# Ledger of designs, part 56: VHH binders against Profilin-1 (pfn-1)

Target 1, 132 residues: Profilin-1 (pfn-1), of Caenorhabditis elegans (q9xw16)
Amino acid sequence: MSGWNAYIDTMTAAAPSIKRCAIVGAADGSVWARTEADNVFKASEEELKTFVALFNDVTQVPAKGADIEGVHYVVPRTEESLIFGKKENTGFFAVKTKSAVLIAVYEGPNEVAAQVRKAVESMQTYLNNAGY
Short names: E, the ipSAE of ESMFold2; O, the ipSAE of OpenDDE; V2, 0.75 times the mean of E and O plus 0.25 times the DockQ between their complexes.

## First folded at step 9 (VHH)

Design wa82 (from w25 with S30R; framework vhh_6fv0_2)
Fold by ESMFold2-Fast, scan of step 9:
Structure wa82 (fold): chain B 132 residues (1-132), chain A 126 residues (1-126)
Amino acid sequence: as target 1 above (132 residues)
Amino acid sequence: QVQLQESGGGLVQPGGSLRLSCAASGFTFRTYDMYWVRQAPEKGLEWVSTISYSGSNTYYKDSVKGRFTVSRDNAKNTLYLQMNSLKPEDAAQYYCAKDYDILTGYFGSSPEFDYRGQGTQVTVSS
């Protein structure tokens, strides 16, 4: 079996408009896997720790936004286990499972955003069903 | 109505080449990521290749990497798959798809297609 990088590969194959993505620990933001090389996910451990803590109360996030890779995103609304932002032609989807947070940064129009959301939510469902 | 029309398949010898095309209509092709998938006789659907809406990102099944190249022409609403160094194990019905849930297919569920076409047959024999 492959490690967590196999799940990153699966998400990017399902939604190749994902520019960068990562799977991080929900408790501390520790990186389990991320895109590398030309698509390296650049968030620091401190930024990720701050980001995953947003899931403790998602209702507060639209008022303050979210920072990913040093970029401040406007978050228009949240759902119970979903934070997302859009900034012109770029955006992100982040979903929380029991043990992980999946973050995908993408570029493209609304149709592409929908495909990225589907890929991230499919992975969320799989990991929850697997006990993560 | 969304339509995808594959073409370019045929019979080739091992080591030969084919170029598949997929003509898209009924949706804004240039704004969607696109996929090539195949089904060999008595086998399930296999993902083959993915290309982002802009053409900037491409991904391939390990067994075809270096031999197949996916590309697109957004002005012509056409998706392509250039297949070089064809092997008998590449023989299959090839389909293009607009949206594909590879994740469920990867974990042992049947993959789902969004608006796949009729397919084009690739046969590889001497």
Scores: ipSAE 0.487, ipTM 0.774, lowest interface PAE 1.9, mean pLDDT 86

Design wa83 (from w25 with Y32F; framework vhh_6fv0_2)
Fold by ESMFold2-Fast, scan of step 9:
Structure wa83 (fold): chain B 132 residues (1-132), chain A 126 residues (1-126)
Amino acid sequence: as target 1 above (132 residues)
Amino acid sequence: QVQLQESGGGLVQPGGSLRLSCAASGFTFSTFDMYWVRQAPEKGLEWVSTISYSGSNTYYKDSVKGRFTVSRDNAKNTLYLQMNSLKPEDAAQYYCAKDYDILTGYFGSSPEFDYRGQGTQVTVSS
């Protein structure tokens, strides 16, 4: 059995403009896996618990924005099971599966943002099909 | 129209070297992450390497790490793959790609990309 870190490695290989990412529990924000070393995803347990709760009603998120790693992001809009944010030339995509939330923080122009979104959504589909 | 033109393949002996090039046009090359993929005659499509839009981040298939180096020249709209210490297992048709989904094993949604007819052949034989 491969550990959850293998999925982190797969996402970063698919979209190398991802700076940091994590897979967390949808119910409580508990970390299942995250990027490490020079690319450590450093959100607190309390911040992640707050963040995953945003998926209970994504329509409220654009009015308030979202905080990841102590950084406040403007969330221009949401889609079902998708929250994404922008801050200058950085951003994030977060998607919810049955049991998990995947969060990817990236840096770059709109073209690489599209590639990051594709990588995150592909992993979302894979995990949903695997029952997670 | 997006166009990608690979070159630099050929016949080489085991342990030899080749440098592949991919000339890009029809899009803003400097704003896209780029990929090298390959397909051997009786195998499926395999991802080989990725390079970020700026060239700052590179990733490689485990079997090519330390032997292959991906690079890019954004001023020339060109992607490169330096292949050293070539092995018989590296023999394949090599393609560059602007959009590749590693999780599903196929190219993304560019309707103008035709990897089947493009590419450059690498043969490793004594």
Scores: ipSAE 0.268, ipTM 0.637, lowest interface PAE 3.9, mean pLDDT 85

Design wa84 (from w25 with D33S; framework vhh_6fv0_2)
Fold by ESMFold2-Fast, scan of step 9:
Parts: C-alpha cells; structure tokens; sequence
Structure wa84 (fold): chain B 132 residues (1-132), chain A 126 residues (1-126)
C-alpha cells in the first residue's frame, strides 16, 4: 500500500513474537499501515479513535482498561507515552510518537513481552527522530 | 500504467513562496497515501512530506514544518505542496510519489516510472 508498511515489516522482523500490529494517526486513529492476511489487525476505526484518545490522559487508563480488536485488556500501569495491557497469555504495547500511535499485539510470557516492548520503543524513537 | 506529473516549480528569492502540483493517473488516487520528496544537486533523495489517503493526516520533515503545507484534492486526482518562507537549502528537484519507503529513503522496488514523475525544479536565489 504505502511506505508505512516498511515500519510494520521492521517491527515484526525485530520481534517475531508480534502477532499483529498497526500504525495509526494520533489525532483520529486512522490506519496508516497494519499487518494483513493471516495476521490481520482487526480493530475497527471507531475502536481505534477511542483507543488513541486514551493518550490524552494516560493516568485514567489503569482504572478502565483498554479495548483492542474487541478484547478487553487489563492495563496495570501507564507511562507518559506508553499504554500496555495483559489478558491472560496475550498482551499489547502501544506507544505514542509526535503524530502516530504504534500498537503491537503479542502472545507469550514476560520474556516475550520484554522483546516486543523493546521493538516498539525502538521504532517510537526512530519515528520521533524522523519528525513523525 | 501509473503516471505522476509534477509542476509549479521555478525561481524565487529567499522568503518567497511556490505551490507545487502533482497530477496522478493510472491508479485509484483516493486510496493511496502520497509523498513529496526532493533531491538537491549532488545529494541523495530526502523525504519532505506525507499525506494520508483521506487528507486527514499530514507529516513533515522537521526543517520544513510550519513553512510547507501538503494537501490533496481526491476529486481531481491532484496532490499539492504549498511552500512558504523558502530558504536556499530548499532548492531541489521535487517529486511526488505513491510508493516511497520512508525508513530507507528508497522508492520501493518498482521501476522508476511507477512511483514518481520527472519532477519540478525549485531554485532559491537572488
């Protein structure tokens, strides 16, 4: 589709435990790129609009949790530009850049989660430095 | 066949303005994100701006932010770049593209004619 698919490819190559991911606009949740086919990221635009709005006040998120792809995740804590959640053996990391939100869904234990977080945060740093 | 045709370049003095246009054909323009990229003499390709398929999201290289505005008219299959407060370092050949790999600065794996036109030259001098 677009050059934004290269960001998806880079993240999934760096952390093969990412099952599905997307890059969406921070202002409105519009999809710029997502995994497709067998790894299709299934969140609706309505759900993504709601999700990116969580970054307006991340301190409220642990009390409510977060919904991605119709799955409700428990959010144990947040950081200024990071929301992450767990639902049994699945989880996600979402980070906000200047203009985008990167969302990666994974399955596995805490060591897998650590690898996925590193990949997402590395991409966040790269995109911020590139002016996104 | 994908075709992109840039226009609107020219010579301006520092602080001047230009509006670039890109006429697209051979694909469903309204479903693709579009890019402006530039190449100065003896330098590599440099990403300048991105606009989402709907026009709702726009992104800029830090050095042009606040001076350049990208927009599109999906009914006319046309992409625009409004350039204000032009600086000598903005002088370059400007191209529009639909298949640009921002991470590597590469125009995808497609033949040159699939992702950019001949470009339009912007010169900034007295």
Amino acid sequence: as target 1 above (132 residues)
Amino acid sequence: QVQLQESGGGLVQPGGSLRLSCAASGFTFSTYSMYWVRQAPEKGLEWVSTISYSGSNTYYKDSVKGRFTVSRDNAKNTLYLQMNSLKPEDAAQYYCAKDYDILTGYFGSSPEFDYRGQGTQVTVSS
Scores: ipSAE 0.000, ipTM 0.140, lowest interface PAE 13.7, mean pLDDT 81

Design wa85 (from w25 with D33G; framework vhh_6fv0_2)
Fold by ESMFold2-Fast, scan of step 9:
Formats: sequence, structure tokens, C-alpha cells
Structure wa85 (fold): chain B 132 residues (1-132), chain A 126 residues (1-126)
Amino acid sequence: as target 1 above (132 residues)
Amino acid sequence: QVQLQESGGGLVQPGGSLRLSCAASGFTFSTYGMYWVRQAPEKGLEWVSTISYSGSNTYYKDSVKGRFTVSRDNAKNTLYLQMNSLKPEDAAQYYCAKDYDILTGYFGSSPEFDYRGQGTQVTVSS
């Protein structure tokens, strides 16, 4: 969490429609940083461990969907290092770096989703270049 | 079964106005965001406007800002697009789309949106 909060702040500044987000360890789902207070990211340790394991084979995820913060999301498709989902008026983007998974939950239409995806992918690129 | 039926298209001269309607059925209209998308001949689908489920938030493509207004009537299950100061570049088949219907088409390059209606044709010419 030491210093990792700055990356959360950068992401939420780039896409203000992100309601909650977190940076977690890719190996175990341990929380490195997350939004707090009224925007607290609420996923349990067990849920995050299950979630990051989905990146071991993203091609299987659309058939199952994904659970974040106790909410089941429909996952329409995946890319090699990206899982995204939608549930009514909410959605998420999750991207894997070398050692981390970034998860951003948002609310809004597909225009908002595009802005959130861009912010998350920009941070993914930055962290990969930084060796994370 | 989700049904979306567009209407209100037609031929207008440059600078003219049209109001498009989309009649929705088969789902709880008031709980979903709605979209207007268009496709001109030999071009891909292009997003035009979005309206939130309550109507409180609206978004527009830069080239239509100030000219187009999206609105909805949740009691009538109807979505509208008021188009003013129409330009030849606005000529296209216009479609409405429900939030869940466009997720798989939206992610990636053109066409960015999936849609369900047959559309309504807008022609801007003399």
C-alpha cells in the first residue's frame, strides 16, 4: 500500500466515473491499494484470490462470468490480459500486469466504459514499463 | 423478447430538423441506458448519443453537440433524438440500442456497437 495509493489516485483522476478500484497481487489477490471511505472497494480476500486466478485462462471466463464485491458480472469476451464485465448499470475492467491486477468498477453507459478502459490500460502500460 | 422499433426518419434539406423515436418493449425500459448509433453507406457503425436510465445524464458525439438532443419518456417506453441544423454528413441509417445489446460490439474497433432495431433512414439533400 506504501506509495501504491498514488496509482489509484492517478487512475480515478483520469476516469472520474470509476466508482471503486484496487491494485492487487497477481499471484494471490492480496490488496496493495484500493479506494477507501465512501468509495471503498469491498471484495473479500477469497473472492480476489478466485478472481486473479481467472487470468490463468481468460478464454474460459465468458462461459462462467466473474464475481467482484459479491456481484456476478456477465463477461461478454476477454483479451489476453483483460477481463471486463457488465451488470445492468455497472461494469468493471480488470487488467493484468507482470505482478499486479488492476480492477476498476464503474457506473454508466458504454461511453463511460470506454473512458474507464483507456485509463486502466494506460496504467497497465505504465506499470509494466516500471517493472510491475 | 427485446424489441426496438425506430421511426421518424425522412428526407430534409440542409439546416432542417427531424425527430427520431424508438419504441421499446420486452424489458423494463426505465432501468436501462439507451443509445443512438448510425451507419452511413460504406461506413461502420458510429455512436451518436447516450442517455442514462433516468434521463439525468446525456452524452454526445462531438460533431452533433449543440445540434442533437436525446431524451426519453419512461412512462411511454420511448427514446427520442431531436436533430436540428442537419448537415449532409448526418445522412445515415439511425438505430437505437439497449445497454446490454451493445456490450460485445462496443469493445474494440469499428463497428463499435451492436444494435437490435431495423433503423430509420435520414437523408439530407434537396
Scores: ipSAE 0.000, ipTM 0.128, lowest interface PAE 14.4, mean pLDDT 79

Design wa86 (from w25 with D33T; framework vhh_6fv0_2)
Fold by ESMFold2-Fast, scan of step 9:
Structure wa86 (fold): chain B 132 residues (1-132), chain A 126 residues (1-126)
Amino acid sequence: as target 1 above (132 residues)
Amino acid sequence: QVQLQESGGGLVQPGGSLRLSCAASGFTFSTYTMYWVRQAPEKGLEWVSTISYSGSNTYYKDSVKGRFTVSRDNAKNTLYLQMNSLKPEDAAQYYCAKDYDILTGYFGSSPEFDYRGQGTQVTVSS
């Protein structure tokens, strides 16, 4: 998991309000890299498999919400390659590339959310341009 | 120190098959995503395939899908690329790489991509 962790480090440096994040396979949710130690991303592989399958039909997600690390998030809307949610003072952004899904869980107000979204979308563009 | 040693290349006719191997040492192979990349004469480095650390997820360049299969044996610290139905456009020097090499080479970061070995040459001709 350590190799892709350089991308995790890049995202967390760009948006320090990211509490936990991961890069997972788009096909099955297998973890390529995740934050560790005090910021360990705790989603199980079965939860992640369920989560990445949401990208098969993002239009259904706002009606049901999404679960990450056992926390149920309200999803206000989706875009073709973007799912994001809120739960009180916490939230997440998840973006899909050709091969991967990037998930970042953060804490803070809307100002912080904008930074996290920018970091995740910048990485999405970077990976898509690299063919991932 | 980190070392990657590729083997298995050779000369085949169009439609032929080759199996490439990459022997890894100097790092915990089972925790790294691994890649196959190639470079043809007068072309840049081209990503070919990715395999997740566990082997559960595999990804391929569109032009090789259905013909190439990447796999790994974490107990042997070895990465493989099975290449079937080879085409002239597949002729290239093939390298295996872990994430650090991809980050430095493909993304234009300094330093440049550093191949751990000389790679293995694949030639496809009649």
Scores: ipSAE 0.000, ipTM 0.130, lowest interface PAE 15.6, mean pLDDT 80

Design wa87 (from w25 with D33H; framework vhh_6fv0_2)
Fold by ESMFold2-Fast, scan of step 9:
Structure wa87 (fold): chain B 132 residues (1-132), chain A 126 residues (1-126)
Amino acid sequence: as target 1 above (132 residues)
Amino acid sequence: QVQLQESGGGLVQPGGSLRLSCAASGFTFSTYHMYWVRQAPEKGLEWVSTISYSGSNTYYKDSVKGRFTVSRDNAKNTLYLQMNSLKPEDAAQYYCAKDYDILTGYFGSSPEFDYRGQGTQVTVSS
């Protein structure tokens, strides 16, 4: 049985300020695991397919921003495997591994943002080292 | 300087209960998430529980869910772990921690900045 939900649990435990998150396939945006119930990650399959395609050329993203869960975020800059955005007091961090994209949505000040970034980057390193 | 001081460990029979405490000083306790981690003999560090800075969100290792409850008192700068229905597998040195990376088992961003206390020993008799 798939253990991907355990990674969601680990990531939210590492950064309890994450409101919603998901692990999706890098090639097609298919959901491998996501937060559920009252914290359900609401992005559609179509939106996720569009979102993961942004990693094909991250240099274009700051000019147009990014949409997650129907919310348009300003993306101030990108790195090869990192897209992050802000809209007022909410934001997201998304990182790409060899085969996955991890997306975490949070709400709160810069201290909260720093913890969420640390959690997704730590998971990115772990998954890359595990061959994902 | 950052200080964390654990207490409340001891020897219990299987099925018994213990309440661990962690007294924090040297930082603004109410603005930091806190962690309980443990290390059994001949084993690495293992994450047990997380509590958010406000106390609103709690998370647990699967094997302790339903048996352990983490809580905090921000007015007293104290973190707690209520342990019920203790099993032999729970025997370990228990540490509270600040700035713990659950994925890597790392404390802080540099090895010189250790934000865990001395720990408190939990022994469960067979």
Scores: ipSAE 0.006, ipTM 0.271, lowest interface PAE 10.4, mean pLDDT 83

Design wa88 (from w25 with S52G; framework vhh_6fv0_2)
Fold by ESMFold2-Fast, scan of step 9:
Structure wa88 (fold): chain B 132 residues (1-132), chain A 126 residues (1-126)
Amino acid sequence: as target 1 above (132 residues)
Amino acid sequence: QVQLQESGGGLVQPGGSLRLSCAASGFTFSTYDMYWVRQAPEKGLEWVSTIGYSGSNTYYKDSVKGRFTVSRDNAKNTLYLQMNSLKPEDAAQYYCAKDYDILTGYFGSSPEFDYRGQGTQVTVSS
């Protein structure tokens, strides 16, 4: 947890089209780090607890969608450790590591989405290799 | 094929200014985040600045904050770096890139990036 804000800073520098993001505990949705101030990630702890539980069975998520920051997103499909969603011109990517879930909310076209996904998946790889 | 052409480098005195340009082609410039990176003799590759696709989000290496300003003109497919109060430690070959992976550099790996130009040389000397 110590220094987790450095990872948020690194992700936003790598993909500045991320509007808001967070690193949360996979078991309970507890916030380890998030964007703050004008880019504050606004999800409640109860919402995050519900969200991380979606990774227990990602195959059910496309039928129901997912809620982040009080916004309901359509989830077109999932992968074992990836949930992503769209709502008009906004979207998110969320990836699970052994101990964490990374969530990034963005706004923009498909090329922006691809850049955000790359940053989130790169961080996922790093954290898994670090034992998180 | 992505092509990036850097220009605007030169020799300046300490405290001087330069404006670098990067002309982009071969991709939809307006939908990509862009990067400035540099490589000095005897030093490794360094990330300098990032700008979001719309131009509103910018990030800078700590040592250049307040002195450098990144900007872009999406109508002209051009990226800029305004460099003020130049110091000898800013002397380097400067490159623009669209696929620079900042994450590898911050997590202890050598920084890796994809750039297409030969860069533009900045020398700071009397």
Scores: ipSAE 0.487, ipTM 0.748, lowest interface PAE 1.8, mean pLDDT 87

Design wa89 (from w25 with S52A; framework vhh_6fv0_2)
Fold by ESMFold2-Fast, scan of step 9:
Structure wa89 (fold): chain B 132 residues (1-132), chain A 126 residues (1-126)
Amino acid sequence: as target 1 above (132 residues)
Amino acid sequence: QVQLQESGGGLVQPGGSLRLSCAASGFTFSTYDMYWVRQAPEKGLEWVSTIAYSGSNTYYKDSVKGRFTVSRDNAKNTLYLQMNSLKPEDAAQYYCAKDYDILTGYFGSSPEFDYRGQGTQVTVSS
């Protein structure tokens, strides 16, 4: 089929409450695909390298929070393969697969957050089953 | 509890226009993404368009881009699909939908939804 851009296109069509998102390499934070144009995901390469390294020890993340696109998020808790954060009415969900990290940024109330989390976790399951 | 009721379908000539409506109830419409899907005879469900809860982000099937416009009125709990330049291949039962199951709908698979309405029929004939 198509490359990694097709995954971004599919995920945003299924969950358009995602404002911006990206699929990056778990080892180095290299961007495989991201939303562009009006929805451009604009995290720097250095920020992404720092972010994916958080998955090496997620238990340390709530103490210091996480930075995405130059925005500092409070991270209330983590799960082994999930980091999520909040900043007022915005937030993010990031999940790790074997080879990738999916990051989705949203804005809205708890119902919106739940929809974005469902989409990100569904994509995580799909990619893990595909060997990524 | 969740109810979706479509209307606005009918018979139109190629090149004509129709405006579909979907009245939603039983959930907080203004906080949910919404979808238009269609099903032609002897075919699976086909995704047509998506709109974010706020109305800010919209997405379309390639074959309808530039011809169809999705919109919503959160104060009225109503979803719309404006269809212009209709083609014979657009003929189908059109449904509005909620809670898209992205695992089943990925990469051209027939989409699945937790909730769909009864649909409204669109016929295009020359």
Scores: ipSAE 0.513, ipTM 0.781, lowest interface PAE 1.8, mean pLDDT 87

Design wa9 (from w25 with T104S G105E; framework vhh_6fv0_2; at its last look DockQ between E and O 0.76; V2 from the best seeds 0.00; counts 0 for: pae E 2.3 > 2, unsure alone 64.4 < 65)
Fold by OpenDDE, look of step 10:
Structure wa9 (fold): chain B 132 residues (1-132), chain A 126 residues (1-126)
Amino acid sequence: as target 1 above (132 residues)
Amino acid sequence: QVQLQESGGGLVQPGGSLRLSCAASGFTFSTYDMYWVRQAPEKGLEWVSTISYSGSNTYYKDSVKGRFTVSRDNAKNTLYLQMNSLKPEDAAQYYCAKDYDILSEYFGSSPEFDYRGQGTQVTVSS
């Protein structure tokens, strides 16, 4: 188990409404770590490659949405290093670090979204400070 | 206003059990993930357990896995922590918290949370 798996475990423990999550390379979408077993993160390499490329111009993402694990999400808005989407009672938060993209797919009421975001952004801050 | 009130703490011998409760009010309890944290003397706050809003997902600090069980009754706006096989190192003030930043512990900053109660004291001593 790589050190990146520990970050996955930490995020899921921090925000238990996260159903699946992954840490991928910002440059190419390569998977560094992901939730496994019953909560396996299922995005394909090609999909992740496309997804991380969204951060090249986040301003365009709201117009077209984002796909994760074959699911299309509406993206209400974006920030420079943050893409989030919604679909019914699910959504995702994706944050970009210096070298990685953290993706967390969650399920639950709107209130848990804020909790998930906090967890993901905290991890973002940590990894950035660590040089990743 | 948001209120959290812990109860159920006490003095037990090693190997004993306690069941903590946290009564929540002032917010829609059933729509929030909840946390148990604790602070032992001369130590900082540390994460103990988290539970998703529906109770479907639970997570535990490694040192309490297999001994502690977090649960919730959303109809009663109550969070629970069943603590079995208690050890001296479990002695602490236990808090229930809303929006606890578990990652603050990970990178060595001061823990943050939106709300917590006054806590309930757990003492483990022979």
Scores: ipSAE 0.791, ipTM 0.897, lowest interface PAE 0.6, mean pLDDT 93
Fold by ESMFold2, look of step 10:
Structure wa9 (fold): chain B 132 residues (1-132), chain A 126 residues (1-126)
Amino acid sequence: as target 1 above (132 residues)
Amino acid sequence: QVQLQESGGGLVQPGGSLRLSCAASGFTFSTYDMYWVRQAPEKGLEWVSTISYSGSNTYYKDSVKGRFTVSRDNAKNTLYLQMNSLKPEDAAQYYCAKDYDILSEYFGSSPEFDYRGQGTQVTVSS
């Protein structure tokens, strides 16, 4: 009802191994909502602008990797609207909607990563259906 | 084959307490986030609580915050829900789950649910 923060809360409840997440504008990386306080999502404006631009050609991303919150991730593979990054026991999933990019940084084993991906893709679908 | 066996339900007076258990087998329990959901006869499925694979992160539906506590014992492959200050509105069949589509519930859709156990009945009456 009020803002994008309820979507952040719902994502973390749906996939509780998400450590930090954000919803940012697909065109410019502007932060619409993010986890706060001890779980602050810390990416800079310039980093987010660079990050969302990766979706302009996801096929190039596996060769380069991706940076979020000053952390470099290996990107084993991408899909048309999804980038998966991995570093040690942590990783991220990022998905693009019509207007936004959802970014979820998680910690845990591959089974948890699969649950995180499913939650992020479900939110992607609902936001697209709602026109976002 | 994934199996989940809920137990610990019963009849309790308003303000009372119950502790639910969920015995898991057929999968590596310690590597999955786990969920409690409930269903009253006149209501659809309702998410109650979520706990991360390690037990370090827990989340609750607003109506049960401060009254319910989810926990897990990965050595025993068991999930728990401590339910305090029970209200008539908490009466339901309770299920544990390896996955639950909280997003469908949030967006007002009817989530599909893979019932892996019979659940355990919680009845609250004076």
Scores: ipSAE 0.484, ipTM 0.783, lowest interface PAE 2.3, mean pLDDT 89
Fold by ESMFold2-Fast, scan of step 9:
Structure wa9 (fold): chain B 132 residues (1-132), chain A 126 residues (1-126)
Amino acid sequence: as target 1 above (132 residues)
Amino acid sequence: QVQLQESGGGLVQPGGSLRLSCAASGFTFSTYDMYWVRQAPEKGLEWVSTISYSGSNTYYKDSVKGRFTVSRDNAKNTLYLQMNSLKPEDAAQYYCAKDYDILSEYFGSSPEFDYRGQGTQVTVSS
């Protein structure tokens, strides 16, 4: 595997509790790479466009929550370039880089959530340093 | 507090097998993804395998795929690595880790990891 798919594969190996993930364009939510087959990331083009626009003002997100793959997540707070949410035993972390947004949906307890966050933030750092 | 104790290493001939164990204590083992990493004398740390908290998802370094199998027993707080068809290139000190930054290794940075053990030595020679 070459291109952006290699980053998806490395990220899932780094945090195997990630159920589905994607790397999308920050400007329009266009999919650069995503998990496929049994792990296919199913968000629509319209949903992704709406989602990446949340990074234009993350302070407004906790009041409305966020929708990913047709699931509405409670977003209790945001950080600069980070939106995360939880719904029962599932959750997500999304980070914005210069040109991309990385979204990882996971399932599991808070301990695996922390490992997923670390993997997503590590990838964010790499992509920013690479000029993305 | 967190303790990880590796065992099961030894000397084997090429083509031989070993089963490594990692006994975990000081944390809720069943809620963490776990990692096997290794370090050969002439090389840096390298990731070998990952297993999800439930055991449902496993991932492997390409060079060990098909030969190594990671598994876990959450009731016993123990992580395992079954190593078959061992090659001289597999000779290394093996560590289990509760927290390992595979992405730092992938991107050419020093990986961040959390392990408490001395590791277990695997030697492959005829």
Scores: ipSAE 0.563, ipTM 0.795, lowest interface PAE 1.6, mean pLDDT 88
ESMFold2 (binder alone), look of step 10: mean pLDDT 78; pTM 0.788

Design wa90 (from w25 with S54G; framework vhh_6fv0_2)
Fold by ESMFold2-Fast, scan of step 9:
Structure wa90 (fold): chain B 132 residues (1-132), chain A 126 residues (1-126)
Amino acid sequence: as target 1 above (132 residues)
Amino acid sequence: QVQLQESGGGLVQPGGSLRLSCAASGFTFSTYDMYWVRQAPEKGLEWVSTISYGGSNTYYKDSVKGRFTVSRDNAKNTLYLQMNSLKPEDAAQYYCAKDYDILTGYFGSSPEFDYRGQGTQVTVSS
């Protein structure tokens, strides 16, 4: 696998309640790596392009929500370089680095959500420090 | 007052088996992902295995895949690690944790994690 697949493997091991995840280009939403096979991340190219554009002004996102893999999530608020949403027992965290956006879709209660967030923020810090 | 109490370690010959347990208290065990980590003499902490809060997803360090199995019993607030075909390289103090920075450990740096137990010692020798 590519070098980027090692980061996907690290993310899922760090937070095993992540069902699907991907690392995509911040400028265009192009997929650099994603979970595959039984855990394939299914977002379309067009959906990802729309999604990464949300990071141009995260303050507008709570009014509209966000769509990932054809699922509409309520976004209660955003933080700088962080968009997160929830729908019932399913949720996501997406963080922006210098060149990439990491997206992790998970299932579980709030305690699990906190562990997923910690994992994506750790990866965000690592990639930013590595110049990505 | 999170408490994690490991047990089940001991001395075995290469190829032997051990079952480790971790009794958890002070938090809602069933809503947290859990981790097994280990530290061998003169070596840093190593991540060994992860299990999701409901037990549906498990992940393992490459060198233990096929030999170790992590499981949990949420009704008993207990985490388990079944270790088969033990090798001398598996000898270490084993800890369970509910909060662990695998990213740092995966890339060979000293990992950060929350462990409240004293661990359980595994020795493998002939």
Scores: ipSAE 0.208, ipTM 0.580, lowest interface PAE 4.4, mean pLDDT 84

